# VHH binders against Programmed cell death protein 10 homolog (ccm-3), part 14

Target 1, 215 residues: Programmed cell death protein 10 homolog (ccm-3), of Caenorhabditis elegans (q17958)
Amino acid sequence: MNEEGGYLGAMTYQCLYSPVMEKIKQQHRDDPRASLALNKLHTALTTCEQASPSFLYDFTKVLLDDSELSVNLQESYLRMHDTSPTNDLIVSGYEQNADYKELTKRAIELRRVLSRVPEEMSDRHAFLETIKLIASSIKKLLEAINAVYRIVPLTAQPAVEKRKREFVHYSKRFSNTLKTYFKDQNANQVSVSANQLVFQTTMIVRTINEKLRRG
Short names: E, the ipSAE of ESMFold2; O, the ipSAE of OpenDDE; V2, 0.75 times the mean of E and O plus 0.25 times the DockQ between their complexes.

## First folded at step 7 (VHH; framework vhh_vobarilizumab_d1)

Design e3 (from d3 with S53E; at its last look DockQ between E and O 0.83; V2 from the best seeds 0.76)
Fold by OpenDDE, look of step 7:
Structure e3 (fold): chain B 215 residues (1-215), chain A 125 residues (1-125)
Amino acid sequence: as target 1 above (215 residues)
Amino acid sequence: EVQLVESGGGLVQPGGSLRLSCAASGFTFDSYAMAWYRQAPGKGRELVAGISEGGDTSYADSVKGRFTISRDNAKNTLYLQMNSLRPEDTAVYYCAAYGSEIDLYFSYMEGPDYWGQGTLVTVSS
C-alpha cells in the first residue's frame, strides 16, 4: 500500500461510500428490508476494511480502472468532503460538552472549507480568500484541540498532543504547498496536502474517541 | 541591511487617535506582506493587522472598525491608523514583514521574516 492509500484509504468509506449508503437509505425509506440490507452491507464493508486496510480504496481504484474512467482521486475526495457525513467528527458520548462540541464544529468547518480548494484554485483572488478562511479554520481547530487537551483524562493527553503535533505539521506543509503552488501551479500537490490535512483532522477526533472509550 | 523603524507612538487619551508609521529599508518592500503586532505588559505579542502585497487587509477582532492598516509602496512605509483608542490598546507596537502573504495568513504558526524595534503606545486618562 502506497502513502496515498493510507490517508485516502482511511477516508474512503466516510467520503465515498457513506454518502451513497445514505442516499440509498433515503430512496428506500419505506422499505424495512432496505434498512437491514444496508446494515449488513455496512458490516461487510467494515469487516473487509479491518481484514485488509484500505480495501475499499483499492476496490474503488480497480473499479475506476476497469471502467476506464480517469478520475483525479485527490480532487474528488476533496470535493466530496463538502457533503460527506460528519458523524466521524463527533466525540461520542460527549456531544453536549462545550469543548468537545467546539472541536466537532471546528473540525467540520475545516473539512468543509478545504473541500473548496479544487473549485477555487483557478482563480487567484478567490483562492486567496479561501486560503484565509482555511488559515482561520486551522487556528480555531487548534484552539479547540487545546481546550479539549485540558479536559481529557491525563492518560489521554499524550495521544492528543501527538495528534496535535501531527496536525500542526501537516498544516505547515499545507501552507508551504500553497506558497509553492503560486509559483509552479501544481494543483495536485495542493490537493494532496489538503487531503492529508483532512485526514489529520479526522485522526484527532478518532484518537479522542478511542481514548475516552478506553478510559 | 534590513530595517523596520516604527514611529508615531506616544501618550494619548482614551477615545483619541494615533497614526503609526514604519519605514522599511534593505528589502523589496512592495513584494512583502506587512503586519502590525503589539505586546502589552505581561502579555504575549499578538497580531493586530496585516496587509498583503496587493493591499488586502486583515484585522484582529479587538481592533476591527477602529484600526486601519495601509501602505505606501513608493515611500516604503507601512501605516497603522488607530482611532477610538482604549486603555487595553496600550502596548509596544511592532512592524513586521512577511515574504509571502500566505505566511501572514498562517502567522500563528510561524513568525515574520523581519521585525521592527517597536514603538510604545500608551492610552491613559
Scores: ipSAE 0.774, ipTM 0.889, lowest interface PAE 0.5, mean pLDDT 95
Fold by ESMFold2, look of step 7:
Structure e3 (fold): chain B 215 residues (1-215), chain A 125 residues (1-125)
Amino acid sequence: as target 1 above (215 residues)
Amino acid sequence: EVQLVESGGGLVQPGGSLRLSCAASGFTFDSYAMAWYRQAPGKGRELVAGISEGGDTSYADSVKGRFTISRDNAKNTLYLQMNSLRPEDTAVYYCAAYGSEIDLYFSYMEGPDYWGQGTLVTVSS
């Protein structure tokens, strides 16, 4: 679906490109020419993403198609969240506020438990245990969102409420997809709905950051 | 017709015990996750304990160590053993059924498929 580039595209640099760029930078840390080249590459990649939303996602799909590698992209993105940076889930300027700190903690926890899904789907017992953790994590994140809703400026409350509604909608779609999976064992839709939840979690924090900057 | 019929409620002094039963009919009991809810006067219903079709149990913090949920699939019956009862446990207790354990895990977002009529438990000196 074309919407795949929307939710996967939003996290492509952070999940896929940033870790590789940092690793190469470390390998060449004694070479200032390499550092300058890598900074230029970083700028070029981010500039392309700004000019054409989902560019890095599209670029990656073309590379994988040309490489003839059989890669399950949905599962791959999901696995990468286990080790990807989580600075996108921090409410900037409020890192020590108890409610915003709790929001960040619960968002990180949900992202990480969702990243375990591809590894565990074929083991029914392990998967059911992970589903219990996912359900608990969603509940705790909703509680954290409600606490933050009470302390954000009144002008931000409608936007936070709308993001919460969308997150609940996709949480229900995820639970329905799980029930379907146990009937037909079609794993792809589980990974799709899990990635959509990761995206919705990110959008909650992004919206809060945007509204707090505007006052 | 699906029926959930609770029994075993009554008056108990603090520190006492009661065992609640829920007789189920009209559906395949061993395919359903089951739960006990309670509703204190003037308050909403709250989940007390849940048990999956496979026997995995969960409890509200307020009842951990005092209450035990169990099921007998041969008799289509759900149980709640309540020990060390406190006045705050006074409530109408409801049996509930979920189509799968996934529905039970996500119970904060969705209600059960079926409810019982409730049985009153009063804990008073």
Scores: ipSAE 0.698, ipTM 0.852, lowest interface PAE 0.7, mean pLDDT 89
ESMFold2 (binder alone), look of step 7: mean pLDDT 81; pTM 0.823

Design e4 (from d3 with S107E G111S; at its last look DockQ between E and O 0.80; V2 from the best seeds 0.76)
Fold by ESMFold2, look of step 7:
Order: C-alpha cells, then sequence, then structure tokens
Structure e4 (fold): chain B 215 residues (1-215), chain A 125 residues (1-125)
C-alpha cells in the first residue's frame, strides 16, 4: 500500500523543509534577489505538496538514496519532532479555550515523548520507563479528545469520533509492536508505528481545525 | 487451570484499614504484571493499583498515599494494603493479571488475561 509516503509525507514540509526555508531566508535577509527567489521556491514547494502530498517526501528520499549517506528515515523523522515547531497542533482561534488548549498540550507531549524512542530502545530499563510515559500521554490525550468532543458543533462530532477511533487503533498497534520488539528486536517497526501514531495525533487536530473553520 | 482468589474484604468503619490478598495459581506468577481493580455499586470497574513483574508500582490518584500494592513471588500472592478508608472506597475489589507489563501500562485499552472473583469492601459508619 506504500503507506510510508502518506504518514511521513504529511510531516515532511513541517519537520524538514519549513525550518530549512526559514534558515535560508534569514541567511539572505539583506539580498532582495534571494528573497524573491526564496518566495518563489516556497510557493513551488507548497504547490507541489498540494498537488501530490507525498512529493516532498519522495524528493527527499530520492536525494538521500542517490547520496553516499546512509539515513534511517523513520528514526530521523522521530528525532526531528523533539525540536520541530508545534504550531500545527494549535486549534486556531481557540488558543485560550481550556479544552482546546489542553488538547494542544497533550498532543505536543505525546509527540515529544515518542521522539525519544530511537535513542532509548537499546536500554531496556530506560525504554520501559519511556513506554510508561507514552502510555500515560496517550491516556491524557484521549481524555482531552473526549473533552473537546463535548464542545465541538454537533456536525463535527462524527469526524472527531472517527479520528479518535483511528488514534486508538494505531495506539493498539504501537503497544503490540512494543511487545513484539522485546521478542524479536525489530527496532525499525517500533519507529514505524511511532511515526504512524504521531501522524494520527496531527490528524486529530487538523480535523478539528477544518471542522471549526467550516462551522 | 488458572485461579485468582481474593480475600481480606469486609466491613470497616471510615478511617480504618484492610489488607487484601490474592492467591494465584495455574500460571507463571513471576512473569505477570498484576493489578487491583474495584467496582462500586452501579459503576464500571476501575484500576486502583498496578505492579509490574519487576516490582514497579502505580496508583490511581484517588488512592495514592493511602493504598500500597505489593507482591510476594515466592508465595504467588498479590497484596493491597488499604489505609484511611473512606465511604467512596466501598466496592468489590478484583485481582487481575496481565501477561505483559506493557498491557498494564495501556490498561485503558487492553484487558487483563485473568480476573479473580472479587472480594467486597464496605466502608460505612
Amino acid sequence: as target 1 above (215 residues)
Amino acid sequence: EVQLVESGGGLVQPGGSLRLSCAASGFTFDSYAMAWYRQAPGKGRELVAGISSGGDTSYADSVKGRFTISRDNAKNTLYLQMNSLRPEDTAVYYCAAYGSEIDLYFEYMESPDYWGQGTLVTVSS
């Protein structure tokens, strides 16, 4: 099904391209020719992503595959979430509402604890402690989703419920992958399932933003 | 066959103490994570305390500082020391076993492998 480009693709602009573009814009802030070119590049990247949501992921993968660098993309994307911007997890226009603010807080916390997985997998004791934190963070996010469900417009409730069910499904897949990991030591599958869970977390907030804009 | 048999429940006045025991048989107790659940009248079961196979403990906020979970792997027995009991602690208390401590951490979406039959704790003046 080639699902990797779907969930990693959805994160590629935010985690990789946007920060690089900001660095380059700042580096050339006193050059109007560079500023104009960078604005055109920004528009082109956004247009490509809109036309083909996995384009920037595919482009990055081809670039890395053709290089002499060996990069584990699943682990790299997870580690990037530790320091990446989290403005994609804000419910726009509702930043001071207690329930939406709690949703944002718990989504950010889950993303960040999942980002620790690649660093900690080889230390069983540290990894089990991190898994306990991940499980607690998932529970708190579910509670925040339930609170938001009660306050969104009635027309938005089915979409929120669907996203909650997908999030629970991927949470169960993650827990099963962890149990399998302690048997077979397949570290890549743990990173895959963690990235999928990060994606599902993002989709919850994105869906809420979409429904609140259209209500 | 697997058995989890709770004991130690009863009628206690507010502020009193009880010690619950759960005798386990029919499985490898040492490798299981264990938990106490309770079910108050008209309510669903809720996790009270958990203990991993390695002895790491966790507690519901409502009982933290008052209840202590422990295990004796040599006797295949799980314990719950309940101090400073309140009327809201009135419930049937159940022993539960998880084949993986990961399932205990994810208890809100995973089910235990085994349940006991329960022991009634009533806290009333």
Scores: ipSAE 0.699, ipTM 0.843, lowest interface PAE 0.7, mean pLDDT 90
Fold by OpenDDE, look of step 9:
Structure e4 (fold): chain B 215 residues (1-215), chain A 125 residues (1-125)
Amino acid sequence: as target 1 above (215 residues)
Amino acid sequence: EVQLVESGGGLVQPGGSLRLSCAASGFTFDSYAMAWYRQAPGKGRELVAGISSGGDTSYADSVKGRFTISRDNAKNTLYLQMNSLRPEDTAVYYCAAYGSEIDLYFEYMESPDYWGQGTLVTVSS
């Protein structure tokens, strides 16, 4: 497993498989057996990922290689973040909490706006506008993270802080990558940095969710 | 030597107007994104308005519709037209320069390359 397999691998189920499963689920919404089968499949896939990190990522790459399709994975992942399900950002029991709602909302928004990066990079003006939105979204998510501390157990706050620091780190990396892009036009690095930021966005919420579930 | 020198501050009544200027020297002004910050007594410094090297503007919600940031590259000067001033606008206003407009967009994580000394604006009856 390479570095790419790390953050892309962690997002593979939610980004690539979950949308398809949701589509099938919707198509078979009147069939309880289908729902059960899909749940079993979900469990199986997640179990595989736990047993072998980046399994689904590696599997996907094998499929792509076999298909002889020329696919830019970084850009593809980014684009798919626009429509990917957001259930991975939700924990039951906190839907009515204003701070938590804001957290999940801002996380979703950041993933969505980052998904615009591949399409906007070729147009300087459009890209700059998107960058402004991304910057604003990051800021709002940080504010939401700070607010959610009100409902996070004190004992869990260090773990959240650590993840927050990582999020900030990758946010800064992203901004620096953007500055460099306007000089060297290396689109790949922008996509990489953007996906890493998406991953960190998910991870910060996931960390908070885990702590809330245990609390 | 890089210099940013603010001027135009003073005492004004609520509802009044002021125009701040920032004279820049010592760097390629037209290549920099510029911004106005303010710091009220007992509060932190906050972004008021920004303008890219290309002339794209942004404003804090608290001043949107009342303040206008502009620049004259021929004069190496940044302006802030402040209309409908309120007591809560009372602050020291600072001019700032960013070598990259990206840094301006991410100003909450990035610092300006250059700061002015500031000019005091007092809005009071």
Scores: ipSAE 0.801, ipTM 0.897, lowest interface PAE 0.5, mean pLDDT 94
ESMFold2 (binder alone), look of step 7: mean pLDDT 81; pTM 0.824
OpenDDE, look of step 7: ipSAE 0.791; ipTM 0.894
ESMFold2, look of step 8: ipSAE 0.696; ipTM 0.843
ESMFold2 (binder alone), look of step 8: mean pLDDT 81; pTM 0.826
OpenDDE, look of step 8: ipSAE 0.793; ipTM 0.895
ESMFold2, look of step 9: ipSAE 0.668; ipTM 0.829
ESMFold2 (binder alone), look of step 9: mean pLDDT 81; pTM 0.823
ESMFold2, look of step 10: ipSAE 0.696; ipTM 0.841
ESMFold2 (binder alone), look of step 10: mean pLDDT 81; pTM 0.825
OpenDDE, look of step 10: ipSAE 0.796; ipTM 0.892

Design e5 (from d3 with E101L; at its last look DockQ between E and O 0.92; V2 from the best seeds 0.69)
Fold by ESMFold2, look of step 7:
Structure e5 (fold): chain B 215 residues (1-215), chain A 125 residues (1-125)
Amino acid sequence: as target 1 above (215 residues)
Amino acid sequence: EVQLVESGGGLVQPGGSLRLSCAASGFTFDSYAMAWYRQAPGKGRELVAGISSGGDTSYADSVKGRFTISRDNAKNTLYLQMNSLRPEDTAVYYCAAYGSLIDLYFSYMEGPDYWGQGTLVTVSS
C-alpha cells in the first residue's frame, strides 16, 4: 500500500494510544477490575503493534473516517511528540556511553522541534526561526550519527550507513517541501515530510538497538 | 556573467577592526540570501554569517557579538564588519550567494549558487 501506514503506523501506539492508556489507568486507579482490564488491553495493543505496525493506524483511520470528527492526523501526530515518551530513542544497555547518549539527545531534540511545526506555520517569522532550529538540529544529529558509526561493531556499520543515507534523503525532501510551502502555502505536505523525518530519526536508533542486540 | 568580488582584506593587529565588501553583479542581488565563509590555513571552509534578502541575520557562535553582516541592495554590495579581531580569525574570506533562505539554513548539505574568489585577512602583531 502507500507509505503513510508505515511511518505513521510505527508511531501510532506511542503518539495516540500510550498517553490515553495512562490517563485512563490513572482515572481508574481505585478499581482493581478496571486495572486488570486495562492491562489486558495494553497487552492486546502491544501484540497488534508487534504483529502489524500499521494495524493501530488503520484502526484509528477507520474510526475517524466513520465518525463525523474532522482531525488532521499528520498535524496531530507531530503535536503528540511534544509530550510523548522518548524511551524509544535510547540505545538500551549503553545509556552511559557518551556517543550513544549524544545520539539520543540529538534525536529527542529534533523530534521536539519538528513537533512545533503545526502551530508555527501560520506565523512566518516564528516559522522561519523554527526552521533555523530544525536545520541546526539535523546538523547536530548527523554529527552524532557519524560519531556512533565509528564505535559500532563492524557488523553494524553497513546498516548505520544505510540509515544515515535515508535520513539525509528525507532531510533534503523536507527542505524542498519548505521552499514550496512559502510559494504555495500547502501546509499538509510540510506536516507529511516532517512526520517522515521523525520516522527516519526513530529508525536510526531502532536499527542500532537491533544490531547491538544481535552483535 | 555572474561575479562576486571581495575586497577590504589585509593585515591587522589583534583587537583591531576590518570591513569586508563583496560587490555582486550578473544576478538579481536583492532576491538572494548572502553569506560570508572563511577558510583558515589547513582547515575547510566554514560559514561565518548569513543574511536573507529581507535583512534577517545569522552568525556562527565563534563570531557572535564581534562581526556584523549587512547588505546594501541599492549598491548590490554585501558587507562584513569585523571587530575585536583575534589571530584565529586569520583566513581567506569568501562571499557566497544562495537562491533561497532555506538553502542558507541547510548550507551544510546545500551548496551556494555562487562563490567569490576570496580576500585574505591576517590578524597578527
Scores: ipSAE 0.528, ipTM 0.765, lowest interface PAE 1.0, mean pLDDT 88
Fold by OpenDDE, look of step 7:
Structure e5 (fold): chain B 215 residues (1-215), chain A 125 residues (1-125)
Amino acid sequence: as target 1 above (215 residues)
Amino acid sequence: EVQLVESGGGLVQPGGSLRLSCAASGFTFDSYAMAWYRQAPGKGRELVAGISSGGDTSYADSVKGRFTISRDNAKNTLYLQMNSLRPEDTAVYYCAAYGSLIDLYFSYMEGPDYWGQGTLVTVSS
């Protein structure tokens, strides 16, 4: 597994498969057998991922290769973040807490605005406006993280701080990639940095959920 | 030598107006994004307004609709028109220059390339 398989792999189910699962669920909403089948499939897929990290990512790549489809995965993942379910960005059991709600809200907003990157990159003016929004969204998410940091159990604070630091790191990396893009027009690197930032956003919420569950 | 020299600060009554200027020298002004910051007593420095080399503007929520940032590239001068001033606008106002507009957008993580010495604005009855 390469580096791409790491952060994209971690997002594969939520980004690619979860929407399909939901779509099928809706198409078969009156079929209890379908509901049961979907649950089994979900369990099977998640079990495979646990047994072999990035299994679905690898499966997807093989599928694309065998189908002789040339797909820009980075761009595709970004675009799909726009409509992907957001249940993975919820702090479970604390949905009514204002600070955790804000965290979820800002995490969703950042993922959504980052999904606009592929569409806007070809228009300098539009892209600059999107970048402004991204910058603002990152700032707001950082503020939300700081608020959550103050209310999580003390035992969870180190983990939250670590995630924040990594998020800041990849935010800076993203900003630097943007500066470079306006010089070299390397769109792929922008997509990579954007997806990494989406991944870090998810990791914040995941870490919080993990710590709160164990606390 | 790079210089940013602010002027136009002073005492003004609430509801009044003031226009700040920042004279830039020593660098290619028209290629830089510019910004105004302010620092109130006992508070941290905060971004007030920004303007790209192309004239795109952004404002802090606290000053939207009241302040206007503009630039005259021919004069290498940045301006801040402040209307409807409030006591909470009292601060030292600083001119700042960014070689990259992106850094201005991410100003909460990135500092400017150059700072002015600041000019005091006092809003009081």
Scores: ipSAE 0.691, ipTM 0.874, lowest interface PAE 0.5, mean pLDDT 94
ESMFold2 (binder alone), look of step 7: mean pLDDT 82; pTM 0.830

Design e6 (from d3 with Y108W; at its last look DockQ between E and O 0.03; V2 from the best seeds 0.00; counts 0 for: placed apart)
Fold by OpenDDE, look of step 7:
Structure e6 (fold): chain B 215 residues (1-215), chain A 125 residues (1-125)
Amino acid sequence: as target 1 above (215 residues)
Amino acid sequence: EVQLVESGGGLVQPGGSLRLSCAASGFTFDSYAMAWYRQAPGKGRELVAGISSGGDTSYADSVKGRFTISRDNAKNTLYLQMNSLRPEDTAVYYCAAYGSEIDLYFSWMEGPDYWGQGTLVTVSS
């Protein structure tokens, strides 16, 4: 599995499949059988992912290839982040806690603003404005992470710190990629860096949930 | 040699106005994003306002609607028009230059390439 399969693979269900599941759910809201079927499908897909990491990512790629569709996956994932469900960014069982709530809010905000990157890149002025928002959003998420760090169990702090460091690292990488973009106009690298940042955002919340569940 | 020289600081009453200038030399001014920072006594240095090479502006929440950053590339000069000044605006104000506006936007992560020596602004009745 390549690097892309790692971070995109980890986001594939939430980004691509979850919205479809929701759409089907809505289309069949009056059919109890459909609800059961959707649950079974969800379980099956999850089981496949567990058995083979990035299974859905690989499946999607093969599907696209066999369909002879040329799709920019990086840009597509970014755009899909705009409307994807955000349940994966919730700290389960702590929805009423102000700090965890803020973390969720800022995580959602960052993912949403990053989703604007593909659309805004062609307009320098618009893109700069979006970058300003992204920078602000990253900062606010970091602040939220720091707040959560202070309230999580001591046993969870090392894991949260690690995720924060990685998030900062990819934030810096994103910033540098932007600087390079305005010189070489390599849009693909911006999309890659943006998706990696989205992934790191998700990993923060995932890690917190994991630690709180085990605690 | 790169130089950023601030001027225009002084004593002003609350509600008053002041205009700061920063004369830049030693680098291609029109290619740089510029910013104003300030440092109050006992506090850390904070970004007040920024302006990209293209003229896009940004402001700290505390000064929005009161301060205006602008630049004259022909004169290699950065300006900060400060209106409705408050005692909490008292600080040494610094001119700063960024080779990239991206670094300005990520100022919380990246510092400027060049700093001025600062000019004192005191707001007091």
Scores: ipSAE 0.742, ipTM 0.876, lowest interface PAE 0.5, mean pLDDT 94
Fold by ESMFold2, look of step 7:
Structure e6 (fold): chain B 215 residues (1-215), chain A 125 residues (1-125)
Amino acid sequence: as target 1 above (215 residues)
Amino acid sequence: EVQLVESGGGLVQPGGSLRLSCAASGFTFDSYAMAWYRQAPGKGRELVAGISSGGDTSYADSVKGRFTISRDNAKNTLYLQMNSLRPEDTAVYYCAAYGSEIDLYFSWMEGPDYWGQGTLVTVSS
């Protein structure tokens, strides 16, 4: 099925809204009334997202459709990850632990190399080099996940293992999509599979945070 | 010294069966993904089957349902059970090792870390 609203929806505030809100806040930092209004808007958006997880994705889709703007959302999400905040990839309360720190580092690196895909797909040589970096980043993230698996509470291990298996599954799908792309030139499917990998990376860290909070 | 040594090749009638073995040494077999490749006369090497360190398998469409890849981590041995053999299965079969299952998934762009020496399978009457 079309799961776009699931994986893109989960990333919409962080990827599309947060960077713009920060930029506008900086542009109006000397205006107390604008700062107050922007803080209220931030709170409203995050409250809506918590109450309805796909709200900002749906809102954005309706806005673009009604304005007749032709935007490639799959590519846009990927490009925005290059400059978006990465606090969603931090294991809260364990920032100085070597294994969790390594997990965060490798998750950020994979997200960043995946963000290059839309810009580089048209240059076969550059794209093949970037795919090698993506494969290397996937391997390094898996090593970091395995290290974290050994130190999480035993009650958390099944959930971490499940997320690892999903990440590996989507890594395989990404590779198959790339192989097909070099035959049929379906660039959109490459962006879809890249976004799905970013989502799976985010879910690993989110699951660890949830399990450590309860442990 | 890393070694991959294939055995079990030979001449077989169409419809027959063979079991290939690959004895591995010189690396941590349990952590490696393994694969079988084949090279028919006048053609390049093609991936036949792969198996992850955790035992997940994949097959080329041309052999799916007829060939079974397996591994015995206690014996550091990779197997390929080849059933319902056809003349187009005639090739030199190679054992291959990848340091990660990710490397196996990306095998279409980068070759394996290690190759075996090959074993000839001929399917002829």
Scores: ipSAE 0.602, ipTM 0.802, lowest interface PAE 1.2, mean pLDDT 89
ESMFold2 (binder alone), look of step 7: mean pLDDT 82; pTM 0.825

## First folded at step 8 (VHH; framework vhh_vobarilizumab_d1)

Design f1 (from e4 with D30S S53E; at its last look DockQ between E and O 0.83; V2 from the best seeds 0.77)
Fold by ESMFold2, look of step 8:
Structure f1 (fold): chain B 215 residues (1-215), chain A 125 residues (1-125)
Amino acid sequence: as target 1 above (215 residues)
Amino acid sequence: EVQLVESGGGLVQPGGSLRLSCAASGFTFSSYAMAWYRQAPGKGRELVAGISEGGDTSYADSVKGRFTISRDNAKNTLYLQMNSLRPEDTAVYYCAAYGSEIDLYFEYMESPDYWGQGTLVTVSS
């Protein structure tokens, strides 16, 4: 299976489908038939995605092929995070805990600064300013992960540590891609590495939620 | 051979001032981002101040407003002006060079290309 479909696929509902469904919900807020239909559609899409990983990514590519639209998916996914819901970054049931609240805050901040990458890559000075913000945001998220590591159940600590290692690995890949970009202007690779980092950020919170649930 | 040689350390009373210098050789100084780190006894090294190739500066919160980093590309020298010194500023101060300002921005997970030998600053009565 395509590695791109793995990390983009994990974000497809949130980046592409959820914003559209929210718009339709608001447009028809006075119609209970629309609310019922949207709920059924939501359940069907998420059930398919759970049963077949990357389903929504593959489905989207079929629709794009049939429409003959030329879409840069890497940049599109990044841009969509600017306005997408962030409920997936909340540690459910722990919203009042200072350490989990800080984790959520820093995860949202990193996602949002990474979403600015496609718009700013051609302007070197603006991009360097955004890179400074990204570096600062990664540092703050790492500190928040360390704080959460100390308070999760002992049985969850290995999973949190694994996610921290993956996040660090992809943070270094992003940094290296930036250095290469200023030499070869490969904008697509910057977007790829940024999306991979957004995915790793999401997986930290998802893993914590899974480990705090009784199964 | 690359060398970073710090000087200007010494003993000073609280409230005093010192100016550290770092003489660089063996690489194109003007192409490097530069930083000052310090290490107090029993502690890890911490970033004190950084300066990019183009002169953009940054400071740790603990020294902001008291310390000034600067560079003289004609002399291949990095400086740290330290004013209003406090006992907690006591440390060995190190000069560091990064091949890219990107690495300086990501310093918490990147290593400098080069380190200096260190110069001791002691702030005590």
Scores: ipSAE 0.703, ipTM 0.851, lowest interface PAE 0.7, mean pLDDT 89
Fold by OpenDDE, look of step 8:
Structure f1 (fold): chain B 215 residues (1-215), chain A 125 residues (1-125)
Amino acid sequence: as target 1 above (215 residues)
Amino acid sequence: EVQLVESGGGLVQPGGSLRLSCAASGFTFSSYAMAWYRQAPGKGRELVAGISEGGDTSYADSVKGRFTISRDNAKNTLYLQMNSLRPEDTAVYYCAAYGSEIDLYFEYMESPDYWGQGTLVTVSS
């Protein structure tokens, strides 16, 4: 596993495979056998990923290489975050809680606005506007995280705090990367930092969700 | 030596207007994003308005439509025009400088490079 394997690998199913699964589901909506097959595939893919971390990421890379397709994975992942399903951010039983709703809403919004980075990056003005939105979205998510402590068990709060610190760390890294970008125009580093931030966004919600399920 | 010196504060009646100035020296003013902050008694410091190097402005919701931030690079001066002042606007107002407009956008995570000493604005009947 390379450097990308960690955060991109963790997002591979949700970002790349899940949308495809949904698309196929829609295309075969009148075929009950297809539904069963999709469930089996989902289970298989998930099992593989659990058995071997970043398996789907590696599988995807090999697939692309064997197909002789040159793809910028960082940009592709970012773009895919725009339409990727958000079921990974939701836990049942808390849909009516205002703080939780705000948390998931803000997490989704941050993923969505970060997905705009590759497209907007080449236009300074447009990119600056997007950066403003990203900054605002990060702020709102942090506020939502702070609010959700009201429903998170006390014993779980240290774990959430740790994840929050990581989120803040990568948020700062992202902002610094942006500053550097406007000097060196290294688009790849922006994509990397953005994807890392998407990953941290997902992880903070995932952590909270896990604690809520067990609480 | 870097200096930010605020002026223009004072006592004003509700509905009144004030214009704050911040004189900058010791650094390349035109290359910095600038901001006004305020701190009311017993409250934390909050961003009031920001202006990028390019002149893009942003405002806190509480002051939108009433306050205007502007800059004169030739004079190395930042301004805050405050209209329709309210008692809740009472605070010490601070001038701040950011080396990057990105830092201004992420001001909730970043500290300004430079701060002024502040000027008191009191809105009272």
Scores: ipSAE 0.811, ipTM 0.901, lowest interface PAE 0.5, mean pLDDT 95
ESMFold2 (binder alone), look of step 8: mean pLDDT 81; pTM 0.821
ESMFold2, look of step 10: ipSAE 0.700; ipTM 0.845
ESMFold2 (binder alone), look of step 10: mean pLDDT 82; pTM 0.828
OpenDDE, look of step 10: ipSAE 0.801; ipTM 0.893

